# Ledger of designs, part 309: VH-VL binders against b7kms5

Target 1, 80 residues: b7kms5
Amino acid sequence: DTFETVRNTIRIESEVDESLRQLCHEERITKETWLEAAYLYLCEKPEELAQVIQLAQERLSQRKAIADYKRAKTMQERFL
Key: E = the ipSAE of ESMFold2; O = the ipSAE of OpenDDE; V2 = 0.75 times the mean of E and O plus 0.25 times the DockQ between their complexes.

## First folded at step 21 (VH-VL)

Design a_15 (framework fv_miptenalimab; at its last look DockQ between E and O 0.81; V2 from the best seeds 0.68)
Fold by ESMFold2, look of step 21:
Structure a_15 (fold): chain C 80 residues (1-80), chain A 124 residues (1-124), chain B 107 residues (1-107)
Amino acid sequence: as target 1 above (80 residues)
Amino acid sequence: QVTLVESGGGVVQPGRSLRLSCAFSGFSLSTRGVGVGWIRQAPGKGLEWVALIYWDDDKRYNPALKSRFTISRDNSKNTLYLQMNSLRAEDTAVYFCAHRVYSFEKWTSWFDYWGQGTTVTVSS
Amino acid sequence: DIQMTQSPSFLSASVGDRVSITCKASQDIKSYLVWYQQKPGKAPKLLIYAASTLQSGVPDRFSGSGSGTDFTLTISSLQPEDFATYYCQQLNHWPLTFGQGTKLEIK
């Protein structure tokens, strides 16, 4: 059968991306196959998937906080 | 037909060890997505989760018990074991093993079939 | 640990009554909640998984509802064979935890 794929653009923190690229290179896999395998594996262990989702929510909150800080700093600079 | 049968219970003194067995049929623990758990029930009390083993030999334990209890398996015998060390009076309970399955679509799991349990009594 | 609190702890009702048992989680567990029935001297039996999905072979007088932190098991018309203790369980956070149980007595 054929694998139907979609193209996605995602933004990953640079230090995380560097570590993941190194792992994939050493294991002779690609980032996309790693992402697919990680998701499928966690779906077979929903108890662990829940913990990954909690971490993802924490990281999302951190990204929002950084974005809010940058907006506030830009607004501050308009008064200089 | 999934079946699980526990054995190895008995009366033991505090500080001793005991190994429980769970003999199962109608499924293979090598099948992806399958797991088996141990759950216990003290006399007159509710249910308490003890441990879970996955098809890939990954294991999870109740943190209160992890230092004393070990789950393992023997694939050649279709048997799961619970090794219980340094037993205390609080470990007195009926111990059940239960078949664990999951849903990819619902992102959750459950225990669908249970054994009838084996009784462990820890007393002086 | 996620605490699962059932209410009531004890319930007495007549055959034909509609009864509801509630289960409250100490934090959001989405719909990752299971209900079991246990008769005296026997192993628990699965009734409902994923909060509202009825297990095959379970009578349709049983139903489950809720999400997040508040869940309900409902028996629409009690039958004599429904005398049992009922437990909820979450399977979304380690360690897996059960409610303390609700003992249902039927005249």
Scores: ipSAE 0.547, ipTM 0.856, lowest interface PAE 1.6, mean pLDDT 91
Fold by OpenDDE, look of step 21:
Structure a_15 (fold): chain C 80 residues (1-80), chain A 124 residues (1-124), chain B 107 residues (1-107)
Amino acid sequence: as target 1 above (80 residues)
Amino acid sequence: QVTLVESGGGVVQPGRSLRLSCAFSGFSLSTRGVGVGWIRQAPGKGLEWVALIYWDDDKRYNPALKSRFTISRDNSKNTLYLQMNSLRAEDTAVYFCAHRVYSFEKWTSWFDYWGQGTTVTVSS
Amino acid sequence: DIQMTQSPSFLSASVGDRVSITCKASQDIKSYLVWYQQKPGKAPKLLIYAASTLQSGVPDRFSGSGSGTDFTLTISSLQPEDFATYYCQQLNHWPLTFGQGTKLEIK
């Protein structure tokens, strides 16, 4: 919605979150209502939902890779 | 009761254009979640998806046909259209229109009702 | 594009027989598979959607199973009116694609 700080139950990549916040602000909606609407819209177009799911899986894989890298780096620094 | 009736088929020469119509009843294409699509079947061959139009006028095409075919609708007439340009011999087929539905529970769609089709023959 | 391959392309059977038609997808299509029945000169008729859900009005001798890449349409006891051509269709990827069809003939 606005640029006010809100408590989130989900973690979103910072750049994506910022962009989404800006969009919601401009459109006078909230991030929550946007997510709800987006999901419902995609449910009405499951052919498109399938594509979004694939993208989401890719993003999850990337998150895991980054997390693994950070862990490895931390371990490396610990033994240097 | 959902019904779909195709029309506009005929014999045309290669390079010509033809517009098919699909008059439907029992549903409205303005209803959220509703879709209607074109599927064709060459003589003695299988089914080939052509195009789909959603209630919000969003459209999807078979990439092989997108440059020549256009799907459209007239909600006031409950009619679906398929504009076919630059027709080729390989476009010869029975063209079906079909009602598309979806399920929130199953996150999928399907074509539950089909018209009887209209025949398009492209020959020199 | 996702290729849908049905097997067999032709099947001969007798009334009362249990018959199975398979459909294989070139990629994972989850459960987004539909089965149609088509008789000569007629429009396709929906039998199964979401891989295993029977369309209302369709006899329960028809059933669908499978997920991912391998799917099966089964007719538990073939009736005279079941001799037709059957098609599978995937709705998980654009463009939507059909199998080449399986013609079920009377032996």
Scores: ipSAE 0.728, ipTM 0.909, lowest interface PAE 0.6, mean pLDDT 95
ESMFold2 (binder alone), look of step 21: mean pLDDT 91; pTM 0.932

Design a_16 (framework fv_miptenalimab; at its last look DockQ between E and O 0.92; V2 from the best seeds 0.71)
Fold by OpenDDE, look of step 22:
Structure a_16 (fold): chain C 80 residues (1-80), chain A 124 residues (1-124), chain B 107 residues (1-107)
Amino acid sequence: as target 1 above (80 residues)
Amino acid sequence: QVTLVESGGGVVQPGRSLRLSCAFSGFSLSTRGVGVGWIRQAPGKGLEWVALIYWDDDKRYSPALKSRFTISRDNSKNTLYLQMNSLRAEDTAVYFCAHRVYSFEKWTSWFDYWGQGTTVTVSS
Amino acid sequence: DIQMTQSPSFLSASVGDRVSITCKASQDIKSYLAWYQQKPGKAPKLLIYAASTLQSGVPDRFSGSGSGTDFTLTISSLQPEDFATYYCQQLNHWPLTFGQGTKLEIK
């Protein structure tokens, strides 16, 4: 492992991010290393990875629904 | 060079318990990513997944069997176990143990090597 | 649970034939599918994993294809030793489930 890193911009739901931040603080790790470790762990258990993927898809669907609602609302307000 | 050999099968009455063993070689269940599972096959029927144990002692069970069956291991003996309690007639089957592997690149697992199986018969 | 349905349940063919066995999943399992061969009184043998990857040592007359819900195991030219029962398995959801099997018999 060369420890070469790539910068990423990740947007996380506020409550989840706060909880994760607190966990990382208590465990003296970073969100980055947690993500790396979690992914590697799940790759070793692809049966579990599949469940996480399903959950992630559901969350993405929710994000899209919220975004669509916000866009619709904004447009409505512009025409009032 | 992976080999698995099941034992412990036999004829038992309903309600009794039985412990199956699976002696394996060619791999270690202490190796990260390795798993070993039990799969059974009723006479003249298809395959049914029973349980899986990972290298880190994490375990997964068929929901229908979780309350009665327990998977465990002894790494020092390279042996897998299946404790079966409250046996029923429908538990009659050949029980296979199988080596489970995974792929980082394909994000999936499979059972690449199977034992010859041991027969369990539950009858009055 | 994810149901795996194989078709046909029974298949008669001759040596040299090209045969295909299908496996249908009740929901999307991506490529998380394996194919096994089992002969009477013997342990199952892995043929294909990840839907289309040939296991080492397996003859290349065997091939797997498909993704999502529909999968196919193909034997390009049937050999005498290929008459057996074949099973598909999904590894996408707990509990792991198998197809009911396809028995390939001599015509």
Scores: ipSAE 0.735, ipTM 0.915, lowest interface PAE 0.6, mean pLDDT 95
Fold by ESMFold2, look of step 21:
Structure a_16 (fold): chain C 80 residues (1-80), chain A 124 residues (1-124), chain B 107 residues (1-107)
Amino acid sequence: as target 1 above (80 residues)
Amino acid sequence: QVTLVESGGGVVQPGRSLRLSCAFSGFSLSTRGVGVGWIRQAPGKGLEWVALIYWDDDKRYSPALKSRFTISRDNSKNTLYLQMNSLRAEDTAVYFCAHRVYSFEKWTSWFDYWGQGTTVTVSS
Amino acid sequence: DIQMTQSPSFLSASVGDRVSITCKASQDIKSYLAWYQQKPGKAPKLLIYAASTLQSGVPDRFSGSGSGTDFTLTISSLQPEDFATYYCQQLNHWPLTFGQGTKLEIK
């Protein structure tokens, strides 16, 4: 039977990627199958999925704050 | 045809223990996505969530009760247990067990069928 | 913990009235909210899940709306059997907290 897939690019912070890559290597799986399994498993426990989403929101906020700071610092250096 | 029936309530002195039972039919706790919760209601008060057990034996507890209450199951008897230790006056309540289901499309859960409850009274 | 605050705590109404009960969450819970009805001496009964989806077998005079922090249960034409206490519950954060209840009484 055909298994349809979509190609995507994901940017992961380096320390998290290193840990995830090591885990996937040890378990002989791929990042994409891990992602699929994690999502499908959590969908059966939406109360726990909500906790993952909360953490994801916190990480997104942190990444945005760092990006905004770097942009502001770069512009400040240009207007010296 | 989902039914849940609680039992094991009674009058008990502070510091003692009780084990509540929830006998259920019309579903299996082995079915993926299914769970059973315990919810209590003190006299004249509202509902308070106590604990939840998932089909894979994963468990969650109210933080205030986690040190004293333990949920367990016997799937061969279609029965869930709530062990309550070191009982206090504030544990006086009707205790309900309730069937928990979820929606993949809605990313949420709910308690669709409830038992009639069993009364626990903790008094000196 | 997420505090769920229902308003009003008590509501007096006549048969045929349109009534609304609100539930406010202390944090964003998206649409992960259920409404229950409880009559004296009985177990709660599910009315609505996922904020707005009507449970099978529940009359369509019941409806739910809202998302985020503000939610409403509406009964479009109150019937004698609708006099009960109503509870909301959030399913988005541990512990799975309920509102304090709204008692709907006959006027």
Scores: ipSAE 0.550, ipTM 0.868, lowest interface PAE 1.7, mean pLDDT 92
ESMFold2 (binder alone), look of step 21: mean pLDDT 92; pTM 0.940
OpenDDE, look of step 21: ipSAE 0.724; ipTM 0.909
ESMFold2, look of step 22: ipSAE 0.540; ipTM 0.868
ESMFold2 (binder alone), look of step 22: mean pLDDT 91; pTM 0.939

Design a_17 (framework fv_miptenalimab; at its last look DockQ between E and O 0.82; V2 from the best seeds 0.68)
Fold by OpenDDE, look of step 22:
Structure a_17 (fold): chain C 80 residues (1-80), chain A 124 residues (1-124), chain B 107 residues (1-107)
Amino acid sequence: as target 1 above (80 residues)
Amino acid sequence: QVTLVESGGGVVQPGRSLRLSCAFSGFSLSTRGVGVSWIRQAPGKGLEWVALIYWDDDKRYNPALKSRFTISRDNSKNTLYLQMNSLRAEDTAVYFCAHRVYSFEKWTSWFDYWGQGTTVTVSS
Amino acid sequence: DIQMTQSPSFLSASVGDRVSITCKASQDIKSYLAWYQQKPGKAPKLLIYAASTLQSGVPDRFSGSGSGTDFTLTISSLQPEDFATYYCQQLNHWPLTFGQGTKLEIK
């Protein structure tokens, strides 16, 4: 098999990233191979996808809310 | 050619137990991605999903039935089982086993082959 | 749980008719829907999976459409062997659930 990879820039919440890094270290794997494995696993069990997707959507919504708040705050500071 | 044949149905009194079997051919439950499910149909009613077992022995249950029903397998016999305990009148139904497949491209699964079912009647 | 509601519950039609059965999900299920045909005393038979993909061996007079919450099974020209009960099923959400069924009867 040929394992060609593509470069990705992934930003993860700090607490989640730290926990994931610790897990990967203990299990002697990488975050990259973890993500690959997790996706493949869910593809094989698509009945589990909905819960993961819902959680992902919730987290995205939270990120957006935080981003909006930060933007608003920055704007306020500029006009003070 | 995929085939599934259910057996073990019969008439039982409430509170009793019964074990159903599903003998299958044309596939192996040891093959990655394969799953097999039990689905039941009360007389004159629709279909109700009962349980699913994956190739890796992972199992999923209808929450309403999880406490009383257990799905299991014997790969050496290519047979699926459904252990039913504390049977109730509302468990009266034809019980089907069905072959589960999935698609990487479509991110979903479906039941492509079904057995003819075995009848379970719970009555006093 | 996701409720699947089919419409109509009963449908009368004639050979050669174009018929459509609707399935509505209580929430967004994307395209994770299958259609089955069941004749009296027989096991269900898969017709469509992934909302619109025709199962191998199924006549092309059957077709599925829709996404999200609204789905439709269409038979372009009804044949005598098509009189049966049809079920939709959502997948990818535990517990897996079926519609209550649509019985297609001869007029």
Scores: ipSAE 0.700, ipTM 0.906, lowest interface PAE 0.6, mean pLDDT 95
Fold by ESMFold2, look of step 21:
Structure a_17 (fold): chain C 80 residues (1-80), chain A 124 residues (1-124), chain B 107 residues (1-107)
Amino acid sequence: as target 1 above (80 residues)
Amino acid sequence: QVTLVESGGGVVQPGRSLRLSCAFSGFSLSTRGVGVSWIRQAPGKGLEWVALIYWDDDKRYNPALKSRFTISRDNSKNTLYLQMNSLRAEDTAVYFCAHRVYSFEKWTSWFDYWGQGTTVTVSS
Amino acid sequence: DIQMTQSPSFLSASVGDRVSITCKASQDIKSYLAWYQQKPGKAPKLLIYAASTLQSGVPDRFSGSGSGTDFTLTISSLQPEDFATYYCQQLNHWPLTFGQGTKLEIK
């Protein structure tokens, strides 16, 4: 009846994390149960899961572009 | 076994409305993971997706049709409906309903059983 | 919208031939593609889902391959009952879209 769990850490943008924490608090759930429920629900609607994946890919690309810009800017500032 | 039977087609004039029905058996639309879709085929043309309704009453529409078409259901009668308003000549087609299933492990869906279709002809 | 382009639009072949029908998506759809067979006056029938998984009850002469944007349906030894129109369908983007069809006729 009881399932095994795995402990992990994740990095979430602060504005998103703040909103998610408030939602979970108000609903009396945890972030991990929210994540599990969201994934399981979307697996029953793969057409919608595909949209979430597309958005996740866009967010990942944006994070990489911002990190590359900041790295380049910091290098220029250190050597000027 | 899963069966779907469409009805309510006919010849109508442009600007009129028509409601199609899809009576089904061998599954329940209240079962998690199940969905039913309307798909149409104009004479001599290919297949065009119209709308999908999920077990939880969530609905998705072809954007080109959303302003005029409404999908709905009556779970107590195992029946799916398509309300079509402001009909146009380009809505002339055979309308199929299809059972939608999914795979958890493959992260995709498909239409495994189809009805035989009902014909709608919009002619002035 | 994702355009699904099938080639060829018409195919003439003989019983016993090996035939292939291709389907190209305008964007990456991973493996989220199904193939259907439709005979005149009948509803479509599912052949393959998830690009390569054969539906129960479909003969082993049918197979599917591909991922991303390029997909192929192959019939290894054509039978008389295989003369029909074939459609691919993507299920990765709203709205769901089908290819324009490939009509397979007897030579």
Scores: ipSAE 0.594, ipTM 0.876, lowest interface PAE 1.5, mean pLDDT 92
ESMFold2 (binder alone), look of step 21: mean pLDDT 92; pTM 0.944
OpenDDE, look of step 21: ipSAE 0.686; ipTM 0.899
ESMFold2, look of step 22: ipSAE 0.556; ipTM 0.871
ESMFold2 (binder alone), look of step 22: mean pLDDT 92; pTM 0.943

Design a_18 (framework fv_miptenalimab; at its last look DockQ between E and O 0.71; V2 from the best seeds 0.67)
Fold by OpenDDE, look of step 21:
Structure a_18 (fold): chain C 80 residues (1-80), chain A 124 residues (1-124), chain B 107 residues (1-107)
Amino acid sequence: as target 1 above (80 residues)
Amino acid sequence: QVTLVESGGGVVQPGRSLRLSCAFSGFSLSTRGVGVAWIRQAPGKGLEWVALIYWDDDKRYNPALKSRFTISRDNSKNTLYLQMNSLRAEDTAVYFCAHRVYSFEKWTSWFDYWGQGTTVTVSS
Amino acid sequence: DIQMTQSPSFLSASVGDRVSITCKASQDIKSYLAWYQQKPGKAPKLLIYAASTLQSGVPDRFSGSGSGTDFTLTISSLQPEDFATYYCQQLNHWPLTFGQGTKLEIK
């Protein structure tokens, strides 16, 4: 529930992570407990789960697109 | 044993309001994960979802009805309500209340118990 | 909205027959589907949830199958008490929607 550096096994987009960190700090919770609670909450309201899944899929697609762009850029720089 | 009993139906003129009640037993709407819904059925027609209320008082509505219908509860009385305003002829239907449950393993919900319904007739 | 389309709308069959009712979703709803039985003047009764899970107390002659957009309710051997109207419902997508119903009549 602080801004201490912690080791994570998951990667979160930096802006989202910072926002979540701030929220957790203000609410005196941890990202871990927040994720647990959020998931359980969505399980209790599966009618809402579909929307979250759709958003997650969109974010994944964006990550892939960015990764592809970076790879392409790196390759371009290599041959110039 | 879960039971739901609707009441409050009747004959009303267009533009009027009506409040339906659903008295339930065998469960509490304060129990985490529990939900109760209104579902209606026009004469000779199929089923139409109206609204849902969760244990935490969170509510969902059929967009076509949201502006005129309000779902609410009284946990102390184990009663669900449906406030219907500006009633129209097309609102004529049997109104059911149904118990909503969910599964952690299946990530879905369903309506396992239904009341017998109360009839609302909107006519000039 | 997700449209649920049942087929057929009317079905005539005899006691002992194997009957199948189909439900098609306008988009992928995975396994978030329930089947209900309704007799005239009575409340709907849950038969199947999560597309294929039999509700407790429901005879095992009822079964549900399918995922994605195509679903089927099957009655392996029709009994006299099975003549009724059947509805499919998609869940997990607002607004919740039902099929138009399939009336199963005695031949």
Scores: ipSAE 0.744, ipTM 0.913, lowest interface PAE 0.6, mean pLDDT 95
Fold by ESMFold2, look of step 21:
Structure a_18 (fold): chain C 80 residues (1-80), chain A 124 residues (1-124), chain B 107 residues (1-107)
Amino acid sequence: as target 1 above (80 residues)
Amino acid sequence: QVTLVESGGGVVQPGRSLRLSCAFSGFSLSTRGVGVAWIRQAPGKGLEWVALIYWDDDKRYNPALKSRFTISRDNSKNTLYLQMNSLRAEDTAVYFCAHRVYSFEKWTSWFDYWGQGTTVTVSS
Amino acid sequence: DIQMTQSPSFLSASVGDRVSITCKASQDIKSYLAWYQQKPGKAPKLLIYAASTLQSGVPDRFSGSGSGTDFTLTISSLQPEDFATYYCQQLNHWPLTFGQGTKLEIK
């Protein structure tokens, strides 16, 4: 059988993306194979996957708070 | 058919060391996704997780115990070990080993088979 | 550490009764909870994993429900062999933790 793939775009914080890109280049892998491997590996250790999910939830909350703040700042500055 | 048999318990004085063994069959700790844990139960008390070892030798410990307890294995003998150092009265318990499995689809794990336990008593 | 609190600590019931045991987590553990049965002098036995999935070989009078912080084990029609101590366990946070147990006794 042949792997079917889906082409998508992902938005990653620039500092994190830069670090991940450097790691992938040094290891001679791609971001997508890294993401697939990381997910599959963690699924075999759901107790550790749970820790990654906790961090992901914190990052999501932080992104939402920053986005809301920037949106409010932009609106405030349009009136000044 | 999964079986686990603990041994090595006994009566020891505080400050001493003891090594427990768990001989298992019906699975291999080299199989991806498999783990084995130590879980203890003090007399008349509930269950307390001690440590877990994964198929790839990765280990996790109860933080209250990690300075004194070490989990290890010998895959050629299908045996799990718990090295317990600087034993205290509060370490008195029945020690169980338990087979850990997981579900890829449900993103969780559980302990499906347990040994009958070995008793450790720490007393003067 | 995640505290798992079971209620009640003791429960008296008769054969044929329907009973429920609750387990409350101090933080969100999604559905990453297992239920075990333990008889005196014996090792625990797995009943339910992933909050609601019945382990193979466990009678269908046992069921589990809940997610997040509130979970329930229900036994629909008690049988003589069901009188035991029941423990919940969360598997979402290190260290793995158990509830304090619920002892189910014959009335």
Scores: ipSAE 0.562, ipTM 0.870, lowest interface PAE 1.6, mean pLDDT 92
ESMFold2 (binder alone), look of step 21: mean pLDDT 92; pTM 0.942

Design a_19 (framework fv_miptenalimab; at its last look DockQ between E and O 0.74; V2 from the best seeds 0.00; counts 0 for: pae E 2.2 > 2)
Fold by OpenDDE, look of step 21:
Structure a_19 (fold): chain C 80 residues (1-80), chain A 124 residues (1-124), chain B 107 residues (1-107)
Amino acid sequence: as target 1 above (80 residues)
Amino acid sequence: QVTLVESGGGVVQPGRSLRLSCAFSGFSLSTRGVGVGWIRQAPGKGLEWVAMIYWDDDKRYNPALKSRFTISRDNSKNTLYLQMNSLRAEDTAVYFCAHRVYSFEKWTSWFDYWGQGTTVTVSS
Amino acid sequence: DIQMTQSPSFLSASVGDRVSITCKASQDIKSYLAWYQQKPGKAPKLLIYAASTLQSGVPDRFSGSGSGTDFTLTISSLQPEDFATYYCQQLNHWPLTFGQGTKLEIK
């Protein structure tokens, strides 16, 4: 489960996923249980949750920017 | 009922150290979600957050004070502490301890109960 | 740090008056705001948390509103025991910060 490929409904950036996988392996936990625990932890520390939300918003913006770039590039290649 | 009682205040010279205590009842700092913090108020001035400790011993500090102040707890005694080192005149204030709660629904926290405070005076 | 600016710093009013105190945050703090009341020589007392939720035991003449950067504490009909200093506090960013306070005095 730690280094095995699992079916996910959540898409995670590859480098982050690998890092998280490594952490889970070392701590003998799973990504699923880690996510659950992290969320519950943050629920009890909303002061920290605010920071995580801000980071998540930034990452989402980056993903959108990358997606827009890829679309633009594809369009350019199509008309060349 | 939640109660908090501060003690340990007094008059000290600059550069000295002082440890404040906050004895509390009506709750346990080992209970998940519970926090306790220190807030101070200089004479005739407003409130300034000093530090907070969570149930899991996680700590947060006002950056301006972190190097000199240390928050700690003794769960067996239901007591919160504030170790203050290298005291300065500007540290003169009433020091309050307060109970921190949170809400899953509202995704926020607040200080619902406060002690009456203990006075610290730093003067040469 | 997030600066919390209250206005006015001083307010004179009479019993029965409707009064409002504003608190402006230098950054978006969502609804993570609390209001406290403090009387001379006493500890602060929680009035409102999460910007608009009334603390148990607090008279309903007190109300809070706002989100983001602008917040308001309202006392619908001022009572003699309401003359005190009021503070807002943001709990969205470290370090936690308070407004400078609003002293509500008898006119």
Scores: ipSAE 0.461, ipTM 0.858, lowest interface PAE 1.0, mean pLDDT 93
Fold by ESMFold2, look of step 21:
Structure a_19 (fold): chain C 80 residues (1-80), chain A 124 residues (1-124), chain B 107 residues (1-107)
Amino acid sequence: as target 1 above (80 residues)
Amino acid sequence: QVTLVESGGGVVQPGRSLRLSCAFSGFSLSTRGVGVGWIRQAPGKGLEWVAMIYWDDDKRYNPALKSRFTISRDNSKNTLYLQMNSLRAEDTAVYFCAHRVYSFEKWTSWFDYWGQGTTVTVSS
Amino acid sequence: DIQMTQSPSFLSASVGDRVSITCKASQDIKSYLAWYQQKPGKAPKLLIYAASTLQSGVPDRFSGSGSGTDFTLTISSLQPEDFATYYCQQLNHWPLTFGQGTKLEIK
């Protein structure tokens, strides 16, 4: 019996992805099984999951700030 | 039935050390997801979290105390320890150990069973 | 550190009253909050976890609500055995922190 999965694409910062790929290769696992295991493990330590979520929120905010800056710069250049 | 019993409290002079014990039954600290915490309560005051140990021996400390306090365990005796060094007057409190559990679906934890506490008095 | 501020610090009420105790977090803690009852000379006892889930064996006159920064513990019909001090605790950030307590006195 095959478990049901969802296929997705995600964008990860290149340096983080490179490091994660190297780890997964060395440990002979896949990125998807690492992601599943990390989430399940953190759910057993919600106090630590909360710290990961805080970091994720900070990284999301940084990504939004960069996107907003690029959008504003594009608009400025369009209205020279 | 989950039970926790603290011991090792007493009157000590400032600067001395004391080791508290928490003997527990009705659960195993080797069970995935389980933890035990230490919480203290100064006379007439509220509760303050001291430290926690997880089933995989991972440990967390109140930053104000981590330089002086160490949590450890002895699985063969179902016993948890709190080593307290360089004791100060402000460490005077009742010390409780408490069983920690979690909910996967709610993404949070709590302390569901507590011991009766052991009293530490630091005075000279 | 996340500060947990309870209000009121003291509360006097009669048997049968509906009472509410509030807990305010200095920043967003989602629903990662527990309520405890402590009687004089005794250890705390868990009442509510995950902000609103009642612990097994706790009377249903106790309820919890709220999320984010503002939380409420409600006792719908106060009983003599409810004389105690009540504490909230956040489990969202290290270090884990408690409110300062609310002492409930039955008239």
Scores: ipSAE 0.468, ipTM 0.850, lowest interface PAE 2.2, mean pLDDT 91
ESMFold2 (binder alone), look of step 21: mean pLDDT 90; pTM 0.929

